# Miniprotein binders against q9bqp7: the designs that were tried, part 67

Target 1, 240 residues: q9bqp7
Amino acid sequence: VPQNWFPIFNPERSDKPNASDPSVPLKIPLQRNVIPSVTRVLQQTMTKQQVFLLERWKQRMILELGEDGFKEYTSNVFLQGKRFHEALESILSPQETLKERDENLLKSGYIESVQHILKDVSGVRALESAVQHETLNYIGLLDCVAEYQGKLCVIDWKTSEKPKPFIQSTFDNPLQVVAYMGAMNHDTNYSFQVQCGLIVVAYKDGSPAHPHFMDAELCSQYWTKWLLRLEEYTEKKKNQ

## First folded at step 6 (miniprotein)

Design m21
Fold by ESMFold2-Fast, scan of step 6:
Structure m21 (fold): chain B 240 residues (1-240), chain A 89 residues (1-89)
Amino acid sequence: as target 1 above (240 residues)
Amino acid sequence: SREELLERIKELIKKGDKLLALYLLFDYILYYPDNPEALIEVAELLLEMGRPEYARLVLEWAKDEAKKTGDPELIEKVERLEREIEERS
């Protein structure tokens, strides 16, 4: 029951391709301004339990690895995630040409992990592209918009060292996906409608990635929760 | 018991094992997430350890839980500790 409800889907848009659609995937650059990002809103509205669960994990890792070891570990996780996203953008972009050295990045465990998902991905519409919700005043940078098993989806690629076989294990990731979806559906830089989401959790050891498909009904349910988080963020900012 | 766990943590603080004490305090708080008295005790220990940044976060949590109880004395204790932190900063 958010006070400032707004629809996730745009009735004036279709998910079907038309002749005016660009031949290459869109890549709108993110413009930095005072408007909050999806990730900022989610980070600033974590539950107290979530915050302390994360801090407990952090302190445990520092005890096990030392401060320098923890810094190296987190830097390595960040770098691997960045390389994974870069490799996926290259694989999914019809205009990208990889040299032999760059192709060695495609042999990582994470890329092996997603092979069975990638064979079901086609019709790429956007890659590493900015979205803005002008009415609700937030921005984001989504990973990919493409058809997964015939349905147009906002696709979010995640890396994980531990199994995430259930969507509940992915925490705020469903909120992130629907926030991008709602923004894109009302962003004038885009002409199509997205009604489905896909969270793909890839594993470092090459174990098969877990796909978490979100149909229109599930997206609508998480959209309501995202609106509540956005409202909480706005109220917190007024009170700081 | 809750009291035994806190006594073990207090011993670590006295010995100067701050990193282990901090880890155990975060582990402890997750077992009593809806107990405002326990959250207030954790905030007080975090202040004793020189970690006002974490004490502030715990006090926000404690205030939310105290409001659910409807106990005005509990709410006032949290607000007093919050003011104390701000005055010392």
Scores: ipSAE 0.019, ipTM 0.550, lowest interface PAE 5.5, mean pLDDT 83

Design m22
Fold by ESMFold2-Fast, scan of step 6:
Structure m22 (fold): chain B 240 residues (1-240), chain A 89 residues (1-89)
Amino acid sequence: as target 1 above (240 residues)
Amino acid sequence: SREELLERIKELIKKGDKLLALYLLFDYILDYPDNPEALIEVAELLLEMGRPEYARLVLEWAKDEAKKTGDPELIEKVERLEREIEERS
């Protein structure tokens, strides 16, 4: 699919806030749908090399930890990620005091890791919000849309303990971000334009998080690659 | 060498150390991602180990690489192994 037929940016939209824009960050719920998610499209269109990089990592972990140990490890990583996202949503929400705020979530090493990034985040417009590309027929759930160092970004929060946990996510992280961006820019539930992306990798030990900023040109390059993955997914579904 | 590594993997398979053998086969194809002959050899070993699900994935990879070489014998060998898997199903 040529990029010029399905542009990532919407010429009818601005990244500047309008008077009619909500003062509270949007949180559109993800509806159950037959339309494929960004994550599913990416998982179903991994290259064989990517698949076997993941399988080699899994097999190595099983050799080190045993089957039960591997299951425990992956379950723990998932829970840590979930808690980190919940803490960030709480921190970035407009509520000053939450009766139900878990102090332990706010004191985690991951939250310490991301503090220097959070200082540069403002103007939050969406949190844990569903997006749908109505023309290309895919959906997603993005983490955050906010200004980072003055630029409106789709922000994706990632957690890491060791380099190995990134094998599955590292290849497709930029594609995930631009897929959400393109969907939001063409979703009637939203009125603003996002042209930049930010992938933030936070560390369990509190070491400073690594921000990976994506400008408009880089986003356009990854958008082309995302469109190819979406096309590949559609072709595979016709043949299944 | 490549051949020596494969001999060691085959010995592990004979001894029944399937978990280590599987890991080393995955490591092996990642070291030779553009070599259709190496990929075909690994697919054959995966079939011997009773792992047709992985063999299918490796053969799809091998077919793509074989097509790039333009060698009809490699393409034919991949297609024979794919038919063998279907017959066993």
Scores: ipSAE 0.578, ipTM 0.876, lowest interface PAE 1.3, mean pLDDT 85

Design m23
Fold by ESMFold2-Fast, scan of step 6:
Structure m23 (fold): chain B 240 residues (1-240), chain A 89 residues (1-89)
Amino acid sequence: as target 1 above (240 residues)
Amino acid sequence: SREELLERIKELIKKGDKLLALYLLFDYILKYPYNPEALIEVAELLLEMGRPEYARLVLEWAKDEAKKTGDPELIEKVERLEREIEERS
């Protein structure tokens, strides 16, 4: 158990579904600061086994593709992920009007993969929005907050090439989701309470995306693990 | 066997196949993650290959595992290699 425990949920916030204006999703800009991001905390607190699993994968890819081929591969994966997130933000934003040609540019395998998930997504409250935990002093940029099958969720969109999944991005994904959730629940820029998470893994070939729903109990369990990672990060920073 | 895998890696290092040797060293420590002696051997080979950055990480891992064994000789061996890396920097 972490020594600096803090609750994930805010008892002063209600489960009111329409506390915020659902037709205008919040988009608070993330500003670079001295305060650590969720992704930095997670990256800096990987176990040695996790580090060498990643290094083994990188080395295998270098053996297969060469160093230049590996750099091109990773750049392409990054760009595909970025475009996927941009496309989803556009699709889920009620204020944006897309022309037919723009809509065709959004017809990737990844977008096809998530169509069945998007049918169950409604009441979008935030898109590509910054969160900050004022007490625990960390920041993040979450993908989406919306109702999934009637439950308000922090939704994290992930891309995967089904035959060759990007394993590194999935290792700490539940921790990332609950870190954003805890920050949002205590961030004065937001007025609502989120108690559930959803990790959506989309596939390049258009195969149906894999949803990983996290109920309140599971979120609470991962929250404790996130607090331990944050504590470890803080200790490492003090020693440098 | 563990010894046969390590000998194969040593042969690759001698032949200059550093990319394959590095992959196999990472694979090796992931197969024997709780064996401090195996981790120390990998760290020594990484130093031989001119990769002190990886050797440092493996030695940190080896030190944690050596402390769990309670064997003072293993702990001293790790600390000696860590000092050697710092002196070469």
Scores: ipSAE 0.662, ipTM 0.905, lowest interface PAE 0.8, mean pLDDT 85

Design m24
Fold by ESMFold2-Fast, scan of step 6:
Structure m24 (fold): chain B 240 residues (1-240), chain A 89 residues (1-89)
Amino acid sequence: as target 1 above (240 residues)
Amino acid sequence: SREELLERIKELIKKGDKLLALYLLFDYILKYPENPEALIEVAELLLEMGRPEYARLVLEWAKDEAKKTGDPELIEKVERLEREIEERS
């Protein structure tokens, strides 16, 4: 059990009605830079096995593509992910007057991949929005908070290429989701409570995306693991 | 098979094919993550290849596994190699 255990759910926010929330999705900008982000905590507390798996994948790609080819490949993967997130934000935010660039963003295989998931997404509450856990002192930028099949979820969009998977952070995806959830549930900028998570893995070739739903019990289990990673990060910081 | 793979890795190192050797070394330690002797051997090879950053990381893993065995000889081997890496860095 983590020494600094704190609950993921906020009892003061249990069962708040939707009518109290604004009709336009929240998009709070990330203003803090001295408080560690969820991604930084996870990157600096990777297990030795995770680091070696990542490095093995990197060396394999370098052998196949050369060092310049590997750099180009990783840059392209990053750019495609960024465009995918921009397209999803545009699709899920019903604000009219989108530009011509939006048409190109909506044509990717990744967007085709998630169409069946998007059909089940409604009641969007937040998009590309900053969260901060005031007590545990970490921040994050979550992708989306919306109802998936009637349940309010923190939704995290992931891209994957077949047959060459970019395996970085796949092991930590549930930890990312619950870290954002716990922060949002205790962030004064938000008034509602989220108890479920959803990780959506989209494919470049347009193959149907895989949704990984996390109920409240599963979120609580991963929350404990996130708290352990956060404690490890804090200890490493003290020894720098 | 274990000895055969390690011999091939050493052969690649001698030929100067460092990238392929490094790739196979990481595959090797994933096959033997619980074996401190295997991890120590990998750390030594990484140091020979001029990769002290990875040698240190693997050696830290080897130290954790050596402590689990309670074998003072293995722990001493790890600590001696740690001192060599610190001295060279």
Scores: ipSAE 0.015, ipTM 0.474, lowest interface PAE 6.1, mean pLDDT 81

Design m25
Fold by ESMFold2-Fast, scan of step 6:
Structure m25 (fold): chain B 240 residues (1-240), chain A 89 residues (1-89)
Amino acid sequence: as target 1 above (240 residues)
Amino acid sequence: SREELLERIKELIKKGDKLLALYLLFDYILKYPWNPEALIEVAELLLEMGRPEYARLVLEWAKDEAKKTGDPELIEKVERLEREIEERS
C-alpha cells in the first residue's frame, strides 16, 4: 500500500458532456519540465528482472542483425509507431476529410488491424494531449480520450509484432493508462471525468487488434500499483 | 549445469566472442535462481568484458540480495566492485 495515497477519480467531476464543452478535441502541448513523465517513472522503476529481459532481447537482436541492423530495426519500429499514431489522430480529428481517412485505413496493416475498434469509437474529447497531476507531480502525453462502446476512456494505441491477447502481456501499459487518467481527472485544463481505460494492440500484418478494456474497478487496482511505482521513483531520486 | 554454462561463457570471453558471451550472461542471470555470489561473479565477468554499465546493474541486484542474507562479506565485496567501477570511469 502506498504511503501517499491519492484518489484516481475526482468526485467533483462528471463523465457526461457539458453543453459548453468544445466540439473540437483538446490538444494541449507537452511542456518540458523537471517534473517526471509517466514513461520515465515506469522506465526508472523496472525490476532488475525486467531490465535484463529487455537487455537479453536487445542482445539477441544484435546477434541476429548486427549493431547497425539493430539500430535500423529500432528506428523503423519507432517510425512505424509514430506514423500509426499520426494516422489515428488524423482519422479521429473532425477537421480531416473522409477521403484522407479512407486512404489512411488502406495504407497500413496497423490501420487495417484497428478498423473494427474505430467503429466503436466516438465522442473524441482529447488527442495527443498533455496531462499533469499537480498534487502528485508527474506529467504525460496521452493518445486519445473518447467513448468506446459508450464508455468514456483513456485510449492507448500500441503496435506489436507478436499477439497480445491478454492484458498481462501488455506489461506496464495498464499503469501508463491509469496514470494518464488520474492526471487528467485532476488537471485544471480538463473539466470531465474519465473512469475507464482501453489498450488497443494493433498488428503489422492487419490481424484484428486486441482491445483490453479496463473498467473503473480494474483502473483502481492498477492505480494503486502506479502509486507504488511513483513512490519508488521518488525515493530512488532522493538517493541518486 | 549452471557451472558448465558459466565455464562456457568464460571461454567465449577469452576467445573474443564477447557479443555471444554477453547474451549468454543475461540468459544465465534469468535462468538460475538469484544468489549474491552468482550475481557478483557475473558482474566481475561484465567488467572483464568492458561493460561497466551492466556490471552496475547486476551489482545493485547483488547488493539487494546480499542485504537479505545479512552477510557483511558479500556486502563489502559488492561495494568494493562498485568503487572499482567509479574509479575507472
Scores: ipSAE 0.578, ipTM 0.857, lowest interface PAE 1.1, mean pLDDT 85

Design m26
Fold by ESMFold2-Fast, scan of step 6:
Structure m26 (fold): chain B 240 residues (1-240), chain A 89 residues (1-89)
Amino acid sequence: as target 1 above (240 residues)
Amino acid sequence: SREELLERIKELIKKGDKLLALYLLFDYILKYPDNPEALIEVAELLLEMGRPEYARLVLEWAKDEAKWTGDPELIEKVERLEREIEERS
C-alpha cells in the first residue's frame, strides 16, 4: 500500500456526457515545467532486471545490425510511431487535415491493423492532450479519450513488430494509461470522469491489432502500482 | 555453467570483442540475479571495458543482494568499487 494514497476516480465527476461538453475534442498543450512526466517517472523507477532486459535487447540488435544500423532502426521505429499517432489523430478529429495529404500514412500496415478497433471507437473527447495532477505533481500527454464499445476510455496507441496478445506483454503501458486517467479526472481543464482504459497494439504487417481493455477494477489495481512508482520516484529525488 | 560463461566473456574482452562481451555480460546478470558475487564480478568487468555507467547500476543491484544476505565482506567490496567509480568521474 502506498504511503500517500489518492483516489484514481473523482467522486464529484460523472462519466455521462453533459450539455456543457465541447463538441470539438480537447487538445490542451503540454506546458514545460519542472514537474515530472508519467514517462519519466516510469523510466526512472524501472527495476534493475527491466533495465538490463532492455539493454540486452539493444545490444542484441547492435550485434545484428551494427551501431549505425541500430541507430537507423531506432529512428525509423520512432518515426513510424509518430506518423501512426498523427494519422490516428487525423482520422479521429472532426477537423481532419492530414488524411488527403498523407495517404501513404493512412494506408500503412499499422493503420490497417487498427481498422477493426476504430469501428468501435466513437464520441472522441480529447486528442493529443496534456493532463496534470496538481495534487500528486505529475504531467502527461495522452493519445485519446473516446468511447470504445460504449465505454469512455483513455486509449493508448502502441506500435509493435512482435505480437502482444496478453496485457502482461505491454510492459508499463497499463501504468501509463491509469496515470493519465487519474490526472485527467482531477485536472480542472476537463469536466468528465474516465473509468476505463484501452491499450491498442498495432502491427507493422497489418495483422489485426490486439485491444487490451481495462475495466474500472483493473484500472484501480494498476493505479495502486502507479502510486508506488510515483512514491519511489519522489523518494529517489529527495534522498539523492 | 556459470564459470564457463564468465571465462568466455573474459576471453572476448581480452580479444577486444567488446560488443559481444557486453551482450553476454547483460545476459549473465539476468541469469544470476540473486548472486552478489557474480554481480560484483560483472561490475568489475564493465569497469575494465570503460562502462562505469553500467557498473554503477550493477553495483547498486549487488549491494541490495549482499545486504539481504548480511555479508559484510561483499558490502565492503561493493562500496570500494563505488568509490573507485566516483574517483574516475
Scores: ipSAE 0.610, ipTM 0.882, lowest interface PAE 1.1, mean pLDDT 85

Design m27
Fold by ESMFold2-Fast, scan of step 6:
Structure m27 (fold): chain B 240 residues (1-240), chain A 89 residues (1-89)
Amino acid sequence: as target 1 above (240 residues)
Amino acid sequence: SREELLERIKELIKKGDKLLALYLLFDYILKYPDNPEALIEVAELLLEMGRPEYARLVLEWAKDEAKYTGDPELIEKVERLEREIEERS
């Protein structure tokens, strides 16, 4: 149990649409500050086993690809993920036309992979938007907030390649989602309540993406684990 | 056995195959995560290989495990190695 527990949901907020809600999805820019990001907290509180699982993977890749080959591989994986997120933001924005830089963006295997998920997504309220937990003092940049099969969700898009994704991206995904959810629910830039999460793992070869839906109870369970990681981060900084 | 695997790694270090040795050291500690003696041995080899950043992390892990076992000799050995790293930096 966390020493300083705080609720994930805000009792003063509703998940019901408000007439004052913007007609265009919110996109609050992420601003530089001394407040730690969700990603930073998770990275700095990895267990020793998680750290060395990642280091072992890196070393294996360097043995197979060489130092330069490994750098090229990781850069390519990062770039593909970035393009996937940009394409999804464009597709989900009601007033945007996908700016054609490359026709292949629309025909990406990753985009093909998520087609069956996208048909169940509607009522987009936020895209690539900054969140800040004003009481717990952390920030993040979430991918999407929209209704999935009628339920308002924080949606996180992940890419997976038969070579390898980053271990951190797979291990802490549920914690990342609930951290964004808790921040948004207590951020004065937003007026609505989110109680569900969705992690969508897309595949490069176009095979159907795997959705991992998180209901309110599961989100509450992961929220407790996130609070423990945040507490550990705070203690670690105090000792430095 | 654990000792046979560690001897193989030491042989690779002597041959100058540092990349493979580093991979096997990481694999070794993941196989024996609850053994402070094994963790200390890996930290010593990482220092020999010129990787104090990894040795520091492994020693933190070893210290936590040694305190859990209640072995004062192991705790003392970890603290001595931690001081050695600080002095060389």
Scores: ipSAE 0.565, ipTM 0.873, lowest interface PAE 1.3, mean pLDDT 85

Design m28
Fold by ESMFold2-Fast, scan of step 6:
Structure m28 (fold): chain B 240 residues (1-240), chain A 89 residues (1-89)
Amino acid sequence: as target 1 above (240 residues)
Amino acid sequence: SREELLERIKELIKKGDKLLALYLLFDYILKYPDNPEALIEVAELLLEMGRPEYARLVLEWAKDEAKDTGDPELIEKVERLEREIEERS
């Protein structure tokens, strides 16, 4: 075990509901500190090929839309994603906790897109909640922890304007999900075990969202890749 | 061919079409990701275009590929260009 490796799952925790678990979904605020976030680690450890795939896409968009058009496009995409996450948090939260001010957010095509997925989601345990891996020293803000088709999952909500296969070699979403999972499984603010992940890609035109389910074995495989990215980040920071 | 594509990019740089040239340089290195000589050529052109931040990233990539090649002359070329960028900053 002396290989700079750490387990994703906590053998002392159960995936079954506990009577002492909070009845209201947890929403632990993200604290500003020197501990790196999952997104920062992933951004700072992109391969050169991944960096230039992103830069080529940006440059192509600038050629098509102009610099101002590109800024407007990216701002609109960001706003759509933010509103989608706010709507999902409202839908999945108890009415007692969140006053419903989100009538306009509930009418988007993205929300229509995820309706069939939401029917299979229950037992919400956490929403927009901070996680910290106390031993590996990283932090994150996860979207949702809930049961999907009877399995407790870290769920990550994504928006797309076009139907696209989600698994691409340059896309770090599976790494983000397992990083949150490993952190939550070792965070004293939480008492349960998560062994599965779910990436949900919602579409602007209301077409059925694509669920990408990650079982325990697949999560373990991506966890190993996440540990390598975290090691790369740590080495890069030591050399400053 | 690789050389014909690179020559077309050089023509665009000379004409001042910097936006299209930058796109094609990024596209070029993604088509030849395991060719350290191609990566070094792109880094030199990025320096000529006044983009040392991109040149540094391409040179880091070229160094990794050159080490796999085992060619000490390619490694020395990369290190020389890295020193030139350092001196200009």
Scores: ipSAE 0.642, ipTM 0.899, lowest interface PAE 1.0, mean pLDDT 85

Design m29
Fold by ESMFold2-Fast, scan of step 6:
Structure m29 (fold): chain B 240 residues (1-240), chain A 89 residues (1-89)
Amino acid sequence: as target 1 above (240 residues)
Amino acid sequence: SREELLERIKELIKKGDKLLALYLLFDYILKYPDNPEALIEVAELLLEMGRPEYARLVLEWAKDYAKKTGDPELIEKVERLEREIEERS
C-alpha cells in the first residue's frame, strides 16, 4: 500500500476525439534532465531475486558464447529491437510513401509476427512520444497510443525469441505501460484520456505475436504497484 | 548435497575459474534464498572474487532473513561484511 496515492485516470479528460486534436500523431521529444525515467525507476527497484535471475542468465550466456560472443549477441538483440520499433513507427505514421518504403525495406520475422495485431490498430494519437508526470516527478518515452479493437491504449512493443503467452512472463512491462499512462493522463501536452494498455510480444521466427490487453481495472491494479516502486525509488535516493 | 555444491564452487574459485564459479553462486542463492548462513557465505566468496557489488546485494537479502531468525551472530556478521565493503570502496 503506497503512502502517497495519486489517481492514474484524470476525471477532466475524455478518450473521445476532439475537433482540436492534431491531424498527425504527437511526437514530443524526450528532454534529458534530473527527473528519473520510468525505466530507471524500475531498474533501480528490482527485487534481489530478479537481479540474480538476470545475472545468472547473463553468466550462462557468457559461458556458452564467450564474452565477445555475448557482447555481439546483446548488440544484435538491441539492434533488432531498435529496427522493429522504427519499422512500426513508420508503418503507423500517416506518411503513406514513407510507410510503404520502410515496410518493404525493414520486413523481418518480428514485423510478420505482429501483422494480425496491426489489423486491429487504428486512430494513432502518439508515436515515440515523451510523457512527464509533473506531480509525481517522473518521465518516460512511450512507443504508441492508438485504438486497439476500438479501445484507446498505451501500446508497448516487445521482441522475444521465446514464447511469452502470459502477462506474468513480461515481468515489469505492465508497470512500464501504466506509468506511461498515468503520466500522459496528467501531462498538459496531451488532451485525451487513456484507460487501457497493450503489451505486444513479437517473435523472431514470425510466429503470431501475443497481445496482453490490460483493461482499466487491471491498469489500476498495476498502477498501485508502480506507485510502490516509485516510492521505493524516492526513499532509496533520500538515503543516498 | 548443499554443502557439496558449495565446496565445488570454492574449488572453482581456487582454480581461477571465475566465470563458472560466479554462475554457480548465482544459481546457488536462487535455490537457497531462505538460508541466511548460506547467503552470508556466498557474500564472503563474492568479496574474495573481487565482486563487492554482488556481495552487497546478497548481504541485503541475507539481512532480511537474519532478522527473521533473530540470530544476533548472523546480524553482526552481515554488519561486519557491509563495513568491509565500505572500507574497500
Scores: ipSAE 0.559, ipTM 0.838, lowest interface PAE 1.3, mean pLDDT 84

Design m3
Fold by ESMFold2-Fast, scan of step 6:
Structure m3 (fold): chain B 240 residues (1-240), chain A 89 residues (1-89)
Amino acid sequence: as target 1 above (240 residues)
Amino acid sequence: SREELLERIKELIKKGDKLLALYLLFDYILKYPDNPEALIEVAELLLEMGRPEYALLVLEWAKDEAKKTGDPELIEKVERLEREIEERS
C-alpha cells in the first residue's frame, strides 16, 4: 500500500467531446527539466533481479556480437522503433501521408503488423504529447490518445523481437501507460478523462500485433503499483 | 553445484576471459538470488574485475537478503565492503 495515495481518475472530467476541445490532435512538446520522467522512475526502481536479467541479456549479446556489434545492434533497434513511431504519427495525423515519410521494407513489416489494430482506432486527441502530474511531480511523453473499439485509451506502440501474447510479458509497460494516464487526467493542458489503456506489440515480420487492452479496473490496479515505484524513487532521491 | 560453478567462473577470471566471466556471474546471481553468502562472493569477484558499480548493486541485494535471515555478521561484511567501494580520496 502506497503511503501517499492519489486517484488516477479525475471526477471533474469526462471522456465525451467538449466544445472547447481542439479540432486537431494535441502535441505538447516535452519540456526538459529536473522533474523525473516516467521512464527514469521505472528504470531507477527496477528490482535487482530485473536489473541483472537485463545485464545478463546485454552480456550474452556482447559475447555473440562483440562490443561494437552490440552498439550497432542497439542503435538499429532504436532507429527502427523511432521510424515506426514516426510512421504511426503520420498515419494518425490528418496533415500528412505515410508514403511521404517512408517506403522501405521496415515500414511494410511493423505497419502491416498493426493494420488490424489501426482499423479500430479513431477520434485521435493527442499524438507524441507531453504530460505532467503537477501534484505527484513527474513527466512523460505519451504516444497516442484515441478511441480503440469505442473506448478512449492511452495507446502505447511497442516493437518486439519476441512474441508478447500476454500482458505479463510486457513487464513495466502497463505501469508506463497508467502513469501517463494519471498525469494527463490531472494536467491542465488537457480537458478530457482517459480510463483505459492499450499496449500494442508490433512484429517486424508483419505477423499480427498483440493488443493488450486495460480497462478501468486493471488500470487502477497498475496505478497502485506505479505509485509504489514513484514512492521508492522519491525515497532514493532524498538519500542523495 | 553452486560451489563448483563459482570455481569455474574464478578460473575464467584468472585466464582473463572477463566477458564470459561477467555473463556467468550475472547468471549465477539469478540462479541463487536468496543466498546472501553467494551474493557477497559475486560482489567480491566483481571488485576484482574492476566493476564496483555492479558490486554495489549486488551488495545492496545481499544486505536485503541478510536482513531477512537475521544474520548480523553478513550485514557487517556487506557494510564493510560498501565503505571500501565508496571511499574516494
Scores: ipSAE 0.683, ipTM 0.903, lowest interface PAE 0.7, mean pLDDT 85

Design m30
Fold by ESMFold2-Fast, scan of step 6:
Structure m30 (fold): chain B 240 residues (1-240), chain A 89 residues (1-89)
Amino acid sequence: as target 1 above (240 residues)
Amino acid sequence: SREELLERIKELIKKGDKLLALYLLFDYILKYPDNPEALIEVAELLLEMGRPEYARLVLEWAKDQAKKTGDPELIEKVERLEREIEERS
């Protein structure tokens, strides 16, 4: 049990929309702050097993591609991920007029991969939006908050190279989702409650994306693990 | 087997195929993560390869596992190797 436990859900909030809610999804800009981001906390508290899996993947890729090839590969993966997120934000934003650039983004394999998931996404409330947990002192930038199959979710879009598997921080994806959820539920910039998560893994070749739905109970379980990682981060920062 | 894999890794180190040896060493520790003797062996090989940064990471793992066994000889061996790495920094 974490020493500084705090609830993930806010009993003062509801997941139901009301008529006074904004018609445009919220996009709170990333606030420059001295407090740590979710991604920094997770990167600084990886297990020894996670570190070695990542290094093994890295060394294998260097063996196959050379050092310069590996740098080019990782740069391309980053750029593809960035474009995928930009395309999803454009698709899910009801206020934007479609443009030539948006049409070209819609033709990517990753976007084709998520089409069947997008059909089940509606009621978008936040896109590429900053969250801050005032009490626990961390920040994050979430991808999307929307209804998936009728349930309000924090949705995290991930890309994966298929068929060649490689190790990223995928083992921490549920922790990332619940960290954003807990922050949003207690962030005064938001008025609603999120109790579910969704991790969507999209594939470059356009094969159907895999949705990993997290109900409220599963979110609560991962929230406890996130609190332990945050506690570990805070302790390490204090002692270094 | 454990012995067969370790012998292949040692041969690769001897031949100078350092990147392939590192890849196989990481596979070795994933296969034997709960064996402090195996982890110490990997750390020693990493030191022989001139990779003290990786040796330190493996030794931290080995130390955790050695403490679980309660074997003071294994704990002392890990701590001795840790000091050797720090001296080379």
Scores: ipSAE 0.131, ipTM 0.652, lowest interface PAE 4.6, mean pLDDT 82

